# Ledger of designs, part 62: VH-VL binders against q9vpl3

Target 1, 224 residues: q9vpl3
Amino acid sequence: RGKINIQRPKAPHYERARVVAVTQPKYPELPKAKSCFKTRAERTQQQQENPYNEIIAREVRNWLDHSRLVAFFHLSSITADDIFRVRVQLHKQNLHLKSYGSKIIEQAVKNTRYEAIVPLFHSNHCIVFSPDPEKTAALLRIVRRVPQMVLLGGIVEETMLSRNQLVAYAQMPGLHAVQAQLVQTLSQAPGHLIQQLQAHQNSFVQVLDVHAKNQMNEETPKST
Short names: E, the ipSAE of ESMFold2; O, the ipSAE of OpenDDE; V2, 0.75 times the mean of E and O plus 0.25 times the DockQ between their complexes.

## First folded at step 3 (VH-VL)

Design g37 (framework fv_cemiplimab; at its last look DockQ between E and O 0.33; V2 from the best seeds 0.00; counts 0 for: pae E 11.5 > 2)
Fold by ESMFold2, look of step 4:
Structure g37 (fold): chain C 224 residues (1-224), chain A 122 residues (1-122), chain B 107 residues (1-107)
Amino acid sequence: as target 1 above (224 residues)
Amino acid sequence: EVQLLESGGVLVQPGGSLRLSCAASGFTFSNYAMTWVRQAPGKGLEWVSGISWSGGSTYFADSVKGRFTISRDNSKNTLYLQMNSLKGEDTAVYYCARDVYDSESFLYFDYWGQGTLVTVSS
Amino acid sequence: DIQMTQSPSSLSASVGDSITITCRASQSISTYLNWYQQKPGKAPNLLIYGASSLQSGVPSRFSGSGSGTDFTLTIRTLQPEDFATYYCQQGYSTPRTFGPGTVVDFR
């Protein structure tokens, strides 16, 4: 969408966006007062028992198919109003905060290279999606003020990055300046994404360290 | 200005193969999923195939599954459709389209190419 | 697969008329219904997404409504350029499916 985001062409109503995310065509919406009292655990249980889980899993699948940036967070205890404020702030940056039960995530990523993300959802969590990986710095800036959201890591262009690797990624110049390193990572890793997510976190740090060293070395000697 | 330009549509014998291309410009191609939609002469629209932004996930209509392959080259801003074992029923104008997702409106095709005609005839 | 139907299959109208085209899904698709316009020999273009949201650059005489299984496209004050075929399309599930189209002819 270039510089234009969905917020610019239309003044979105945040309550509308939240309602659409959980609205079921055949069932009436729950009163917002009841929804505000539900914990993440209770919402996860509801999703697990809902016979319409395929609808919600399809939403997750579509986000993954259309997002170059996916960030995973552990959620500590947080009020519904506080998380709503964070969601609005993220949305202004084309960052979309979502939460889904682990079984919904398993269903959504079945038979995809994203299956390796499932272990991240064994506890209370949330996910941020964006088509714009350049928004990683804005994401981290916003959540630094939200101690209840603890960064676990992310996926950038199908590469799993640890917490520290994602932070380092956000500090690098834009994707155009590091595109060679990202393409190199993607060409070596796409068929092994699940294996790399199962690997010890040390392997992700090594990949980032190699990219940083390669970028510095290329500045000294011209490419051959 | 978003532009999509299909090419490669020609007359092909049954059982033959053909590769269509869709050149994209005016937007960041690698941010978007893409799709192919076809329209047989005098008929309605039929979704054919879709591909995620990275090319890592691909989807096919049952009528083409196993015969068609979809791919993309994000460095060249180009979408491809490889069509094998072509049949008379594959005769159609093939459009590429940009696939958009948002949580309020779900899935829609916001920009379309002009189409390229594939004719499968003995 | 979700089957889409449209009514009427064709209609004749004059410039300045207001017309309504209906679309029905074989199962509930919430508000995830899109409308496209196609002129003969040309590509489709998006008019309405998410049942009621107007695509940028589309005249305000176009509007959409509905949810669940029943949806409508309304064109107020029909213009000469509006004589075309209109398709609804569900964006809810794979395979994405289109209605059979409604031809709007000049009377």
Scores: ipSAE 0.000, ipTM 0.507, lowest interface PAE 11.5, mean pLDDT 76
Fold by OpenDDE, look of step 4:
Structure g37 (fold): chain C 224 residues (1-224), chain A 122 residues (1-122), chain B 107 residues (1-107)
Amino acid sequence: as target 1 above (224 residues)
Amino acid sequence: EVQLLESGGVLVQPGGSLRLSCAASGFTFSNYAMTWVRQAPGKGLEWVSGISWSGGSTYFADSVKGRFTISRDNSKNTLYLQMNSLKGEDTAVYYCARDVYDSESFLYFDYWGQGTLVTVSS
Amino acid sequence: DIQMTQSPSSLSASVGDSITITCRASQSISTYLNWYQQKPGKAPNLLIYGASSLQSGVPSRFSGSGSGTDFTLTIRTLQPEDFATYYCQQGYSTPRTFGPGTVVDFR
């Protein structure tokens, strides 16, 4: 019995080939469920206004209304474990990390002053909320250790800030410190002004004195 | 210690106007949303109005919408409720309360004032 | 608007008793339920927030449970100072709404 060439099996006799062709189970092509090829965007559009979305949107509004610091982050390939770790660290500083869908955010901020944040939410994002704007420095310190969290911008005291502006804000001395510095600067200003004003006066007086002395010397007749 | 002190509650005629004030102390007032809750004599508690920390967002019960205005002055640590077109049904003790949203996403009123009585009567 | 109901409207109990008050929401409010105690002529005091979290300074004999639509406040070993009116309040949506209250009086 000749070695069955497994690599190039001889074509079956035409009758057998016909039978095999007819008996090949035509597996119905699994209807490529059009639904599987729907882009995330298309899937999200068909999501019927889930009453639940309204609830979550309300939650987002609540956070916005109760927060003086809001920071927006892009998440790049972060694990659940890493997120949890960061969340714990943030929580210790009264910073609250939340993640919401783009549609929910859109719904939440629709017709509000926060509508400008919608374009920031194109991919995986998280938001950090805080009632205390002074925690901005703490937030940035924590996030610096998490390369998967990319700062996009934020809202501080109802003002939208770019990433760079937020970083700058965090580096600024507290309001009280700035006020103190201002007071110090202002307190020094009068002294300097007075000195400058007096300097000009003194110079003028000196010039006048020199002129007066010169005139007196010219009027003394050489008594021969 | 957190303290809230309401004032301005008086007798007023129907159709009249009244402004209530709530003076806050013992905490950073500007960090917190605030709310007004009222209680008619012998009745339960009714939420009236809320305001965000900045004053940028305001909320009202349907019963007072269009008649009442809520505002705040963070520099003075004071919450206000302007009440116009007052009705007999508005007769109540009005409480100001601190509105808290914590890290676990709970919204509650943790501190309350002692209230001020508003009486609307002819 | 979310409607809140309480049961019972009133109950009589003795010192040392354990009592339970129920609160129901017309729709799911998750755990956004708070409990307040009010004594006559006084402002309400927060007891429980987030359905089960005990407010600082509140005795441990107070406990809250529940989620969704049904919630319970339990007072173990009722003390004389516990005779008051208790209100549940939903913090889920605006307008914020309160239950009608439960009066706890002496038997």
Scores: ipSAE 0.378, ipTM 0.716, lowest interface PAE 1.5, mean pLDDT 85
Fold by ESMFold2-Fast, scan of step 3:
Structure g37 (fold): chain C 224 residues (1-224), chain A 122 residues (1-122), chain B 107 residues (1-107)
Amino acid sequence: as target 1 above (224 residues)
Amino acid sequence: EVQLLESGGVLVQPGGSLRLSCAASGFTFSNYAMTWVRQAPGKGLEWVSGISWSGGSTYFADSVKGRFTISRDNSKNTLYLQMNSLKGEDTAVYYCARDVYDSESFLYFDYWGQGTLVTVSS
Amino acid sequence: DIQMTQSPSSLSASVGDSITITCRASQSISTYLNWYQQKPGKAPNLLIYGASSLQSGVPSRFSGSGSGTDFTLTIRTLQPEDFATYYCQQGYSTPRTFGPGTVVDFR
């Protein structure tokens, strides 16, 4: 018994098994589409269990807590190369272009003073953050050359501003005290901006819906 | 250059109150969140409190919550820490620091003051 | 609260040595980890933020790595001015928490 069976086929069978194992794909299976409807409670529970959304929502809250300038844009189709060039130009001016899903933004601003911005994010969008409100003029100069980015409005020194109010703010001499005073002067009412921007957003969504239907040449029959 | 200068640290009896100040210069104070970090003699660093750029949001460590209040005066470039119901374990050097969130989405304290010593003893 | 631990608590090294300090978080903090250096009697100064980004003005002999729960600070070719206490700190959530520190004695 002190001898090892040299003639056993262990090595050949082992090597064959190893080659097969190494060539097998080692990535997770793709999940099937949901086939069963979930109740609202089950969907709420599933959303609460998603740690990814909370991590990104924390990032959004940090940007809001550390930024005096927040500008909201509708983003039309743009190439990755073009948006990268815009990000580089903005970064040189301490302006930070970020894109987040609407559900993540809602989660980030829920129960905060910024909860009113959620309706702005029903379509393709992006946000520019900066700790320096004096950079509003530089922001608008850069974005002027990017027709795919359409200014919707923003928040300057915790005051929500419409597109026209933000443009007016950008034309100020660049002194913090003077700009803060202008922001207060341009503000008409706490709810005015959200109502105005929500109306524009709804109109834009309606236009896109009509365009999509026309493009598809929908012809659903109507019978009585 | 960025400079932060703390003041107000003195000897206080247990149960007493004290207000610390941090004078900021060399940057636009109102553009930055600020924080207080303390260090007991011979011990490590402990985060105490933070405040957003506007003062609209404030945060506290559990050990000081309900006793300490953080505030700022952006017109005077000054950060404050109001300390009430002081305990022996609050004895520490208190640092103010600038709280930064940068383009890579990282949160860190980039500049610190020299610190001011608070001693709570009878 | 996220608890931070560091190892070793202290170490002695000679000038020219390369040293490694480890920091561990009680839960995943992605890359939201910063390293600070504090010399005796002085305020802390930022060395590295976001686990691996070197702060402006910090010598290239300092480097950081890691993500999730395990992080490392490396100092190559230790210099006399590197005698200090080193702290890791998580920026992931409030309350912000620091490690207990690692004392580096250059003799």
Scores: ipSAE 0.405, ipTM 0.730, lowest interface PAE 3.1, mean pLDDT 81
ESMFold2 (binder alone), look of step 4: mean pLDDT 92; pTM 0.939

Design g38 (framework fv_cemiplimab)
Fold by ESMFold2-Fast, scan of step 3:
Structure g38 (fold): chain C 224 residues (1-224), chain A 122 residues (1-122), chain B 107 residues (1-107)
Amino acid sequence: as target 1 above (224 residues)
Amino acid sequence: EVQLLESGGVLVQPGGSLRLSCAASGFTFSNYAMTWVRQAPGKGLEWVSGISWSGGSTYFADSVKGRFTISRDNSKNTLYLQMNSLKGEDTAVYYCARDVYDSEGYLYFDYWGQGTLVTVSS
Amino acid sequence: DIQMTQSPSSLSASVGDSITITCRASQSISTYLNWYQQKPGKAPNLLIYGASSLQSGVPSRFSGSGSGTDFTLTIRTLQPEDFATYYCQQGYSTPRTFGPGTVVDFR
C-alpha cells in the first residue's frame, strides 16, 4: 500500500494515459520502483534472527571496527542510478556508502558504546564509512549536491558528534591540537568537566564564526 | 614499504607471563585493524587475537581467552600481546599481521611480520 | 566455530605440473575465503582473497575458485619457487580459522 503523494502532479486520466503511453516510449533511465512489493518487505523486518541477518550484522561490525569516520544520513526518495553515482564519487575519496535494515543495525551495535544510534535508523537511512576522518570535508562537499541525503550526525575517533559538530570538524581538516582536545573533551564523563567542554566549544565556535563572517563579508553582494 | 617487526619472544616457564610487541612502519597504523597469528613448531597456522583500529574492540580464540590481552598504542605505531598463565601448548612462532577490510567486504591479512619465537618449557 | 579442512595433507609434484588443492568449510562462508603461501622459515604470504581475487604481485598461474563450503586453489605450470605449504582461511566470522595446510613437495 503506497501513500498518495499530493506534491506530485496528478496522473492523466486513463483514456489520455493510454494515448500518451502509445506516443511516448518508456526510457530505461527512468526506472520505476517496485513500490507494490514494499509493503510485503516491511513485514520482513519483524523476522527473527536468521543466518542472513547475522552475516550482514558482521558486515556492519566490520565497518565499525575499520572506520575512524562514520556519518549517518536520512535518505529521501532517490533513484538507483543517482545513488550509484553518489556511491562512485564517495568511493574515489575512500568513503563507503552503505544501507542496512534497522534490525540489522540494532543487532550489530547491541551491547556496544554505539547502541545509542539505533533510533536514527527507524526511518529510511544510509551510512558512510571511512578509515580516514580527514575525508569529512570531502564527504560534506559531495553530499551538498545530493539533497536527498540529510546529515544527521556521526562518529569521529569514537566520539559521537551532532550534525553541527561534524560540520565544524570538517571546516578544520587535519587533527590540530585544539581539534584533538575538543574530541577528547566531548568523550569525557559529565560533571565539572562540562564547563571546560563548553569553554572549548565556545572558543572553537567563535573562531569559526569569525572565519565564516569574513568569508560572508567578502562574498556579500554589492549594494546598489 | 609496509613493515611489521615482532619482538619479545623468549623461553618462559609454564605459568609465566610475557609481552610481545609488533612495531609497524610504512603505513598509517591507526587506519588498520591488526591481528596475532601463531604457529607451533611443525604445525599449522592458528589465529590468536584481533583488535580494531582504535583498540575499542578486541577478539580472542577460545584457547587463549582469559589469559591473553591484545592492545595497541597508535601514537607509537605498536601492537602488543600480553600473555599470562602460559602453557606448553602456547609454544609457537607469533606473527603480527595487518587485518584488511576492503570495499567489497572481504577480510584478509595482507602483510605479515617475520615472527618471534615463544618457547614455554621448564 | 567454523572448522576448515584441506585435501590432500601433502602432495608431491614436478616442475611443470598443474596441481589442485581443496579446502572445505564446516558451514557456508559464501566467498569469504583466503589462500596463503608459506615457505620454510618464512612468514605466510597472501595469494588470493575473496575466493578468487589474486593479490597484486602474485603470478597469474595461481587461481582460486569456489563458494559456500568447497573451494580450490590451482597452480598451473608449477615452478620451483612454488614448493611450499598452502593454507586456506575463512574471513567470514570470528574466530578466524585456518585449514591445517597442504605441503607441496618436490617429487
Scores: ipSAE 0.100, ipTM 0.608, lowest interface PAE 6.1, mean pLDDT 79

Design g39 (framework fv_cemiplimab)
Fold by ESMFold2-Fast, scan of step 3:
Structure g39 (fold): chain C 224 residues (1-224), chain A 122 residues (1-122), chain B 107 residues (1-107)
Amino acid sequence: as target 1 above (224 residues)
Amino acid sequence: EVQLLESGGVLVQPGGSLRLSCAASGFTFSNYAMTWVRQAPGKGLEWVSGISWSGGSTYFADSVKGRFTISRDNSKNTLYLQMNSLKGEDTAVYYCARDVYDSEGWLYFDYWGQGTLVTVSS
Amino acid sequence: DIQMTQSPSSLSASVGDSITITCRASQSISTYLNWYQQKPGKAPNLLIYGASSLQSGVPSRFSGSGSGTDFTLTIRTLQPEDFATYYCQQGYSTPRTFGPGTVVDFR
């Protein structure tokens, strides 16, 4: 959005600039130092090498192999300090906040029952893992204070649940039998759960777009 | 107070089958992945198989792939190893162990059973 | 598969000695390296996880260090109960693999 500087030139150091341009020493040859640097594209490509992706995919599979609770969130703009504070609060409840690229998620869940979750990760996202499904209530209580994290859904006891189903699960007493019965009951519904979770992601992206427009002092929509 | 107790180890003829069991107590069994590690007489430790908390993911060493299957019954707090097409090289003490993935992301085997001896000989 | 190598295969030591056992991985495993102790006729027990983290209840004379491919286990002021076989194990990739072991004998 810059404008042309047609008014007053700011820095008229013509005498020195001209002397530097005419008599400046030849730029010293970069011996092999330049070849030691990687371009931004080369660094990005190196990060996406199969070995690196497989390493992080193993981390994701380990979380899935050791977690009875997995919650998926859309993550909007949040400061490093704020996300760190949230991570600390979650950690105290044995809840582990992680973020992974969509290609890594796809590689991790390929050939598993969780392959259907891949579409949820086309946008900014994060995942919370826990070995203890009774911590779902604690999770929702903490996240209620973090508007940048929007619950999309999750997996509890290997059953895929929508946001509303996770909220219902969290309201159950901390009795394993009762929680297992709830999960079983919820999973009996004929499933468009992946579509529902994907719709949530898309809807939340739209909500964030509206909020962004409001923040920019554009037309203010009604409260959402 | 975590305890793991293996059973089922016996003398079996080559080509035979055997199922090992590991009874777990003192912790919430369904919260943990589990593993089997074996040790041939006078040899070192060899990882054999692993299973996720739910039993939905299973892993095997190349030496046992296609012959062994790992399973668990979380309602009975029991881990199983079904061994088929047994070979002399499968003679070993078989240990079950709890496979931990801790909050810092470390993977290790923190509690081990006493082991059960499987002998494959004619 | 990641191959694990330990050296020495065996060593003889006296009570009060300080000993070091080394473990090498065939490829980088970051710090996903664990150390186990096994006494004759007993099951192994965990000493160190994540290359340098001491398991609860393990004496402070045990310490681990290293990252990438090269790791060490050090026992300061060896005690009679430390005569055992020590194994390193990578937790980085499946299949999980153990080193061949190092026997620590009295003498």
Scores: ipSAE 0.067, ipTM 0.601, lowest interface PAE 6.3, mean pLDDT 79

Design g4 (framework fv_cemiplimab)
Fold by ESMFold2-Fast, scan of step 3:
Structure g4 (fold): chain C 224 residues (1-224), chain A 122 residues (1-122), chain B 107 residues (1-107)
Amino acid sequence: as target 1 above (224 residues)
Amino acid sequence: EVQLLESGGVLVQPGGSLRLSCAASGFTFSEYAMTWVRQAPGKGLEWVSGISWSGGSTYFADSVKGRFTISRDNSKNTLYLQMNSLKGEDTAVYYCARDVYDSEGFLYFDYWGQGTLVTVSS
Amino acid sequence: DIQMTQSPSSLSASVGDSITITCRASQSISTYLNWYQQKPGKAPNLLIYGASSLQSGVPSRFSGSGSGTDFTLTIRTLQPEDFATYYCQQGYSTPRTFGPGTVVDFR
């Protein structure tokens, strides 16, 4: 077998994903192309019909337990091609873009220090995981060029941070000791941080909705 | 090379307490989850407890929940297992092992210490 | 909890034999199954992870297969150093659980 140089968690191997897909029960559904992202209603319905939610919840728990950087995003309408390009750019920086339903997220974080994040996933969302917290700056640079992805907040070194706190953290790349001190200094009670994240999410969703509608009127949907 | 060295195993009376240590070297300790696995004399392996790379998440087998606590000191490259309310059934060799979550998402214990014997008896 | 069983509990073999050990999980664990070898008086060592991936440094005579609930470990052309106890372990869910072990003795 192949030799593996193991340091930190990475994206699941294609071989195992393939095996899991093959062993899953085949629900008699009509074949159709899958988009990268689905509406909240579609995801909720799919999860209700999925008999292996525990497998996905296990995957989410492993990503949360083994990632030093977790960032939460609101996701507006985006084409499969565009999100694929973003995923590729993120992967080059050891940043892993994942999308999970709210029920699976709730199941994964139940009885953990991260249970407070569940309200963030009531709208269309995605999560970026990385074992390297120094990649926060690279993450923000990439996402800055993707208006459909709006940063809500995240977890760095197991400390929950708001959008503004993550931006502040990112402004000190390469100063790891100072970044660790900043994370400790900016730490807040989960309840207070969640209020900040929810407020920011609502504000950004409203601003993005107006911006998206204006862009749709001025340009074709594919322009962004 | 990766090395794990357990210490602290001694004879303890039932109901007593004991703290085990595992000194790690040869790898970046703070990047790996760690685990404790025990083996009663002449019996098989039993997973006891696990801890995430940062120490923020801990996991326990039902047989030890509420009695054992796992912790780590990343600045000293040391893993700990605090054992309270010890029972005769806790008599075993306790192994420290590195808990790997690799790039393909597999979870396994790739390196093990030599073990330390804990005997719970009057 | 996921319960693991192994068959046989023990077997006797000679150098040059090929042997197979089976492991069953009480529920589907996909391919999240590992195999460990333990020699008398020594700590266990990892042989195979993810059901079929051979750990670095492990001889190619060891191979693993299976998915779901049924798994096998095969040792081709048994060598003297292979007389040991073999354990399967699921890495699918917490708590992690081991099989009861299979003792491979010299005949």
Scores: ipSAE 0.006, ipTM 0.451, lowest interface PAE 13.1, mean pLDDT 76

Design g40 (framework fv_cemiplimab)
Fold by ESMFold2-Fast, scan of step 3:
Structure g40 (fold): chain C 224 residues (1-224), chain A 122 residues (1-122), chain B 107 residues (1-107)
Amino acid sequence: as target 1 above (224 residues)
Amino acid sequence: EVQLLESGGVLVQPGGSLRLSCAASGFTFSNYAMTWVRQAPGKGLEWVSGISWSGGSTYFADSVKGRFTISRDNSKNTLYLQMNSLKGEDTAVYYCARDVYDSEGFYYFDYWGQGTLVTVSS
Amino acid sequence: DIQMTQSPSSLSASVGDSITITCRASQSISTYLNWYQQKPGKAPNLLIYGASSLQSGVPSRFSGSGSGTDFTLTIRTLQPEDFATYYCQQGYSTPRTFGPGTVVDFR
């Protein structure tokens, strides 16, 4: 524990040693290069992190598989206390805020219908997951008070939606059939913002094709 | 209360086909991934197949890949297992179970059906 | 595929005893391990998930511990209804795999 308990005598010797250690001049790190400018320790760390990255990529895929609502945000600089408060508010609504590295997200969605989201994660980002698409309105209400989080788009009932489409979805009453019809209509509409803004549109077009085929086979996509 | 009821288990000849069903009630079926686990007579549990909440992702044990398919109909709250090219080794009680991924990131099967017996013999 | 092993394969115990069952994974699975109980002629039921979290409705005499490759299930003060087969299962990767089971029988 970092603080001296008042029930125990203060250790002035420790405090002085700590101050000296903290205020000591930082020596410039000696340049070392092993195997193309990487130390053996750095290479060992990369090997250790590879299994960890696979674990987290599987976690991301499972969140995508179990969530009917996924929202993507650009995240500006925010303090640990502020993001914790946001996480608590979101969790009360069964909304789960997660942050993952861009490489992990790329690994998780590679060879899936969601590969089109990769460009969204080249900047600072976070993702909110929920099994309940009706929570979209609650999500947007909470995030409206957090200027560091900017909505980029999302996935509702396996349909990729732009920011404007998610806002429209959130404004519908809590009638599942009406909201499902809106998702179908928005996904078929020309000029999807994600499609307009993203460079790699082929996987998004494939998602739309699959959704359109599902729409033809199933008149109301409540089961998605 | 959560209930899962399997059906379709019968005696079939080797090389035959059979479809199992699992009727779910007492929860929002479309919010959960589902799984099939089998148990040969007098043996342990063996995971067979899993399906995501939407049906968009499916997973199989190597012993059944290419022979079995898993599907679901969320409008009917029903899970299916289509078994083709059945072998004697497929003889087992087949259980359906709810596959949970919780807010802490853990994966587990929290509710199980009573099982349906499939016998593959000539 | 991750192989799971359990020890012992069977054990005999009396009501009131405390017993420990071990489970080992062929590779590290962090804490992604679950324990199930199966009584003869019945479906399995979940006891513990995430190595140490007790499922709702399960008596507190059941406890789990471990991480990485080595895990244990402990049952304190055995009751008559605890004589069953116990299985560990990894939820870390697909395919999901179960241990071979440990039979807890009356002495």
Scores: ipSAE 0.006, ipTM 0.460, lowest interface PAE 11.7, mean pLDDT 76

Design g41 (framework fv_cemiplimab)
Fold by ESMFold2-Fast, scan of step 3:
Structure g41 (fold): chain C 224 residues (1-224), chain A 122 residues (1-122), chain B 107 residues (1-107)
Amino acid sequence: as target 1 above (224 residues)
Amino acid sequence: EVQLLESGGVLVQPGGSLRLSCAASGFTFSNYAMTWVRQAPGKGLEWVSGISWSGGSTYFADSVKGRFTISRDNSKNTLYLQMNSLKGEDTAVYYCARDVYDSEGFWYFDYWGQGTLVTVSS
Amino acid sequence: DIQMTQSPSSLSASVGDSITITCRASQSISTYLNWYQQKPGKAPNLLIYGASSLQSGVPSRFSGSGSGTDFTLTIRTLQPEDFATYYCQQGYSTPRTFGPGTVVDFR
């Protein structure tokens, strides 16, 4: 007996349908920047070979389990030569630069405390791992010279840190216990922190898109 | 000098419980993952369980999953293995070992304790 | 799980001999293979990690090679202290797995 007199949406509801259709963004597919070490061919091979995805996901879990420092970066277009030089400098400091597909990252962190980081990997990215959290300062010093790598945030001693918190952590040698306590207090809501990191990443992507368009417009062809 | 010393191995009846300890010294314990590896009398090595540097992630061999629990106390530099519902097949020397992830990205067990014998028999 | 096999199961040798032990993985493990030595009544000792990297303090007569699924441990000019059981172990994925061991007996 419930008389819920539902009628179709009152006319003219075609305007609502039109608004929904118009507000659906039709983003052209932008050329993807090269990942830190993965090419398009490598990414294609990974998606076509599903059994290898689980093997690589296990590798990612091993890196997370054995690393006290994990730093997440947005990666702009970079040459193989340039990334090799960065890898060499990082390796001297026991810092390991890795790149993995977003689906593999999702598989690796699913049902773990790190699941909240998945949104950070919707764009071109790379990750730096280290067993030594004291290397955070060395990491930031090295990547400061690599404008193609933009710090999004990280995990130090299992605590998720924003970019600014990670920079602050690097500036406090010898006060790690105090820093860890402050960071834990500030990172009480991990979802909120990750949302802030994702928002900053989206803002950065927006800025990069504008910059790329400006660079294209400023190019002047030269004749021979 | 890195040293690992296991203790707690005794004779226990099937279905019983036992906790093993591994005391670490000579290195920063909290910087390393740790593992337990066992060896039945006259048999080969069998990996049993592993724990991350913080204790936040733990791993088990299928033969012990659901019965054994691994834990650590970084303030005391001590690794633990809680063994429940023990079976005759669990009779072995239990070794603790340091699980290294090095600067070249390799995983290996570089230092081992002398082992503690657990005998499960009626 | 990755299964590891070793060959031979045992061998007899004399001081001064050169010996070779092989290890096979059921799937590719790249170079993530380690070799351990265990003397009777003692704990295992790390010899080689990453298929070919010699652990500090291990004599240069020990060498390792291989990648993928097939690996080899070679001991050149066998010494009395080398009579032991040798195990390979994959560090590629969890669960970590060991080979069944190779016993090197004095002849």
Scores: ipSAE 0.006, ipTM 0.476, lowest interface PAE 11.5, mean pLDDT 77

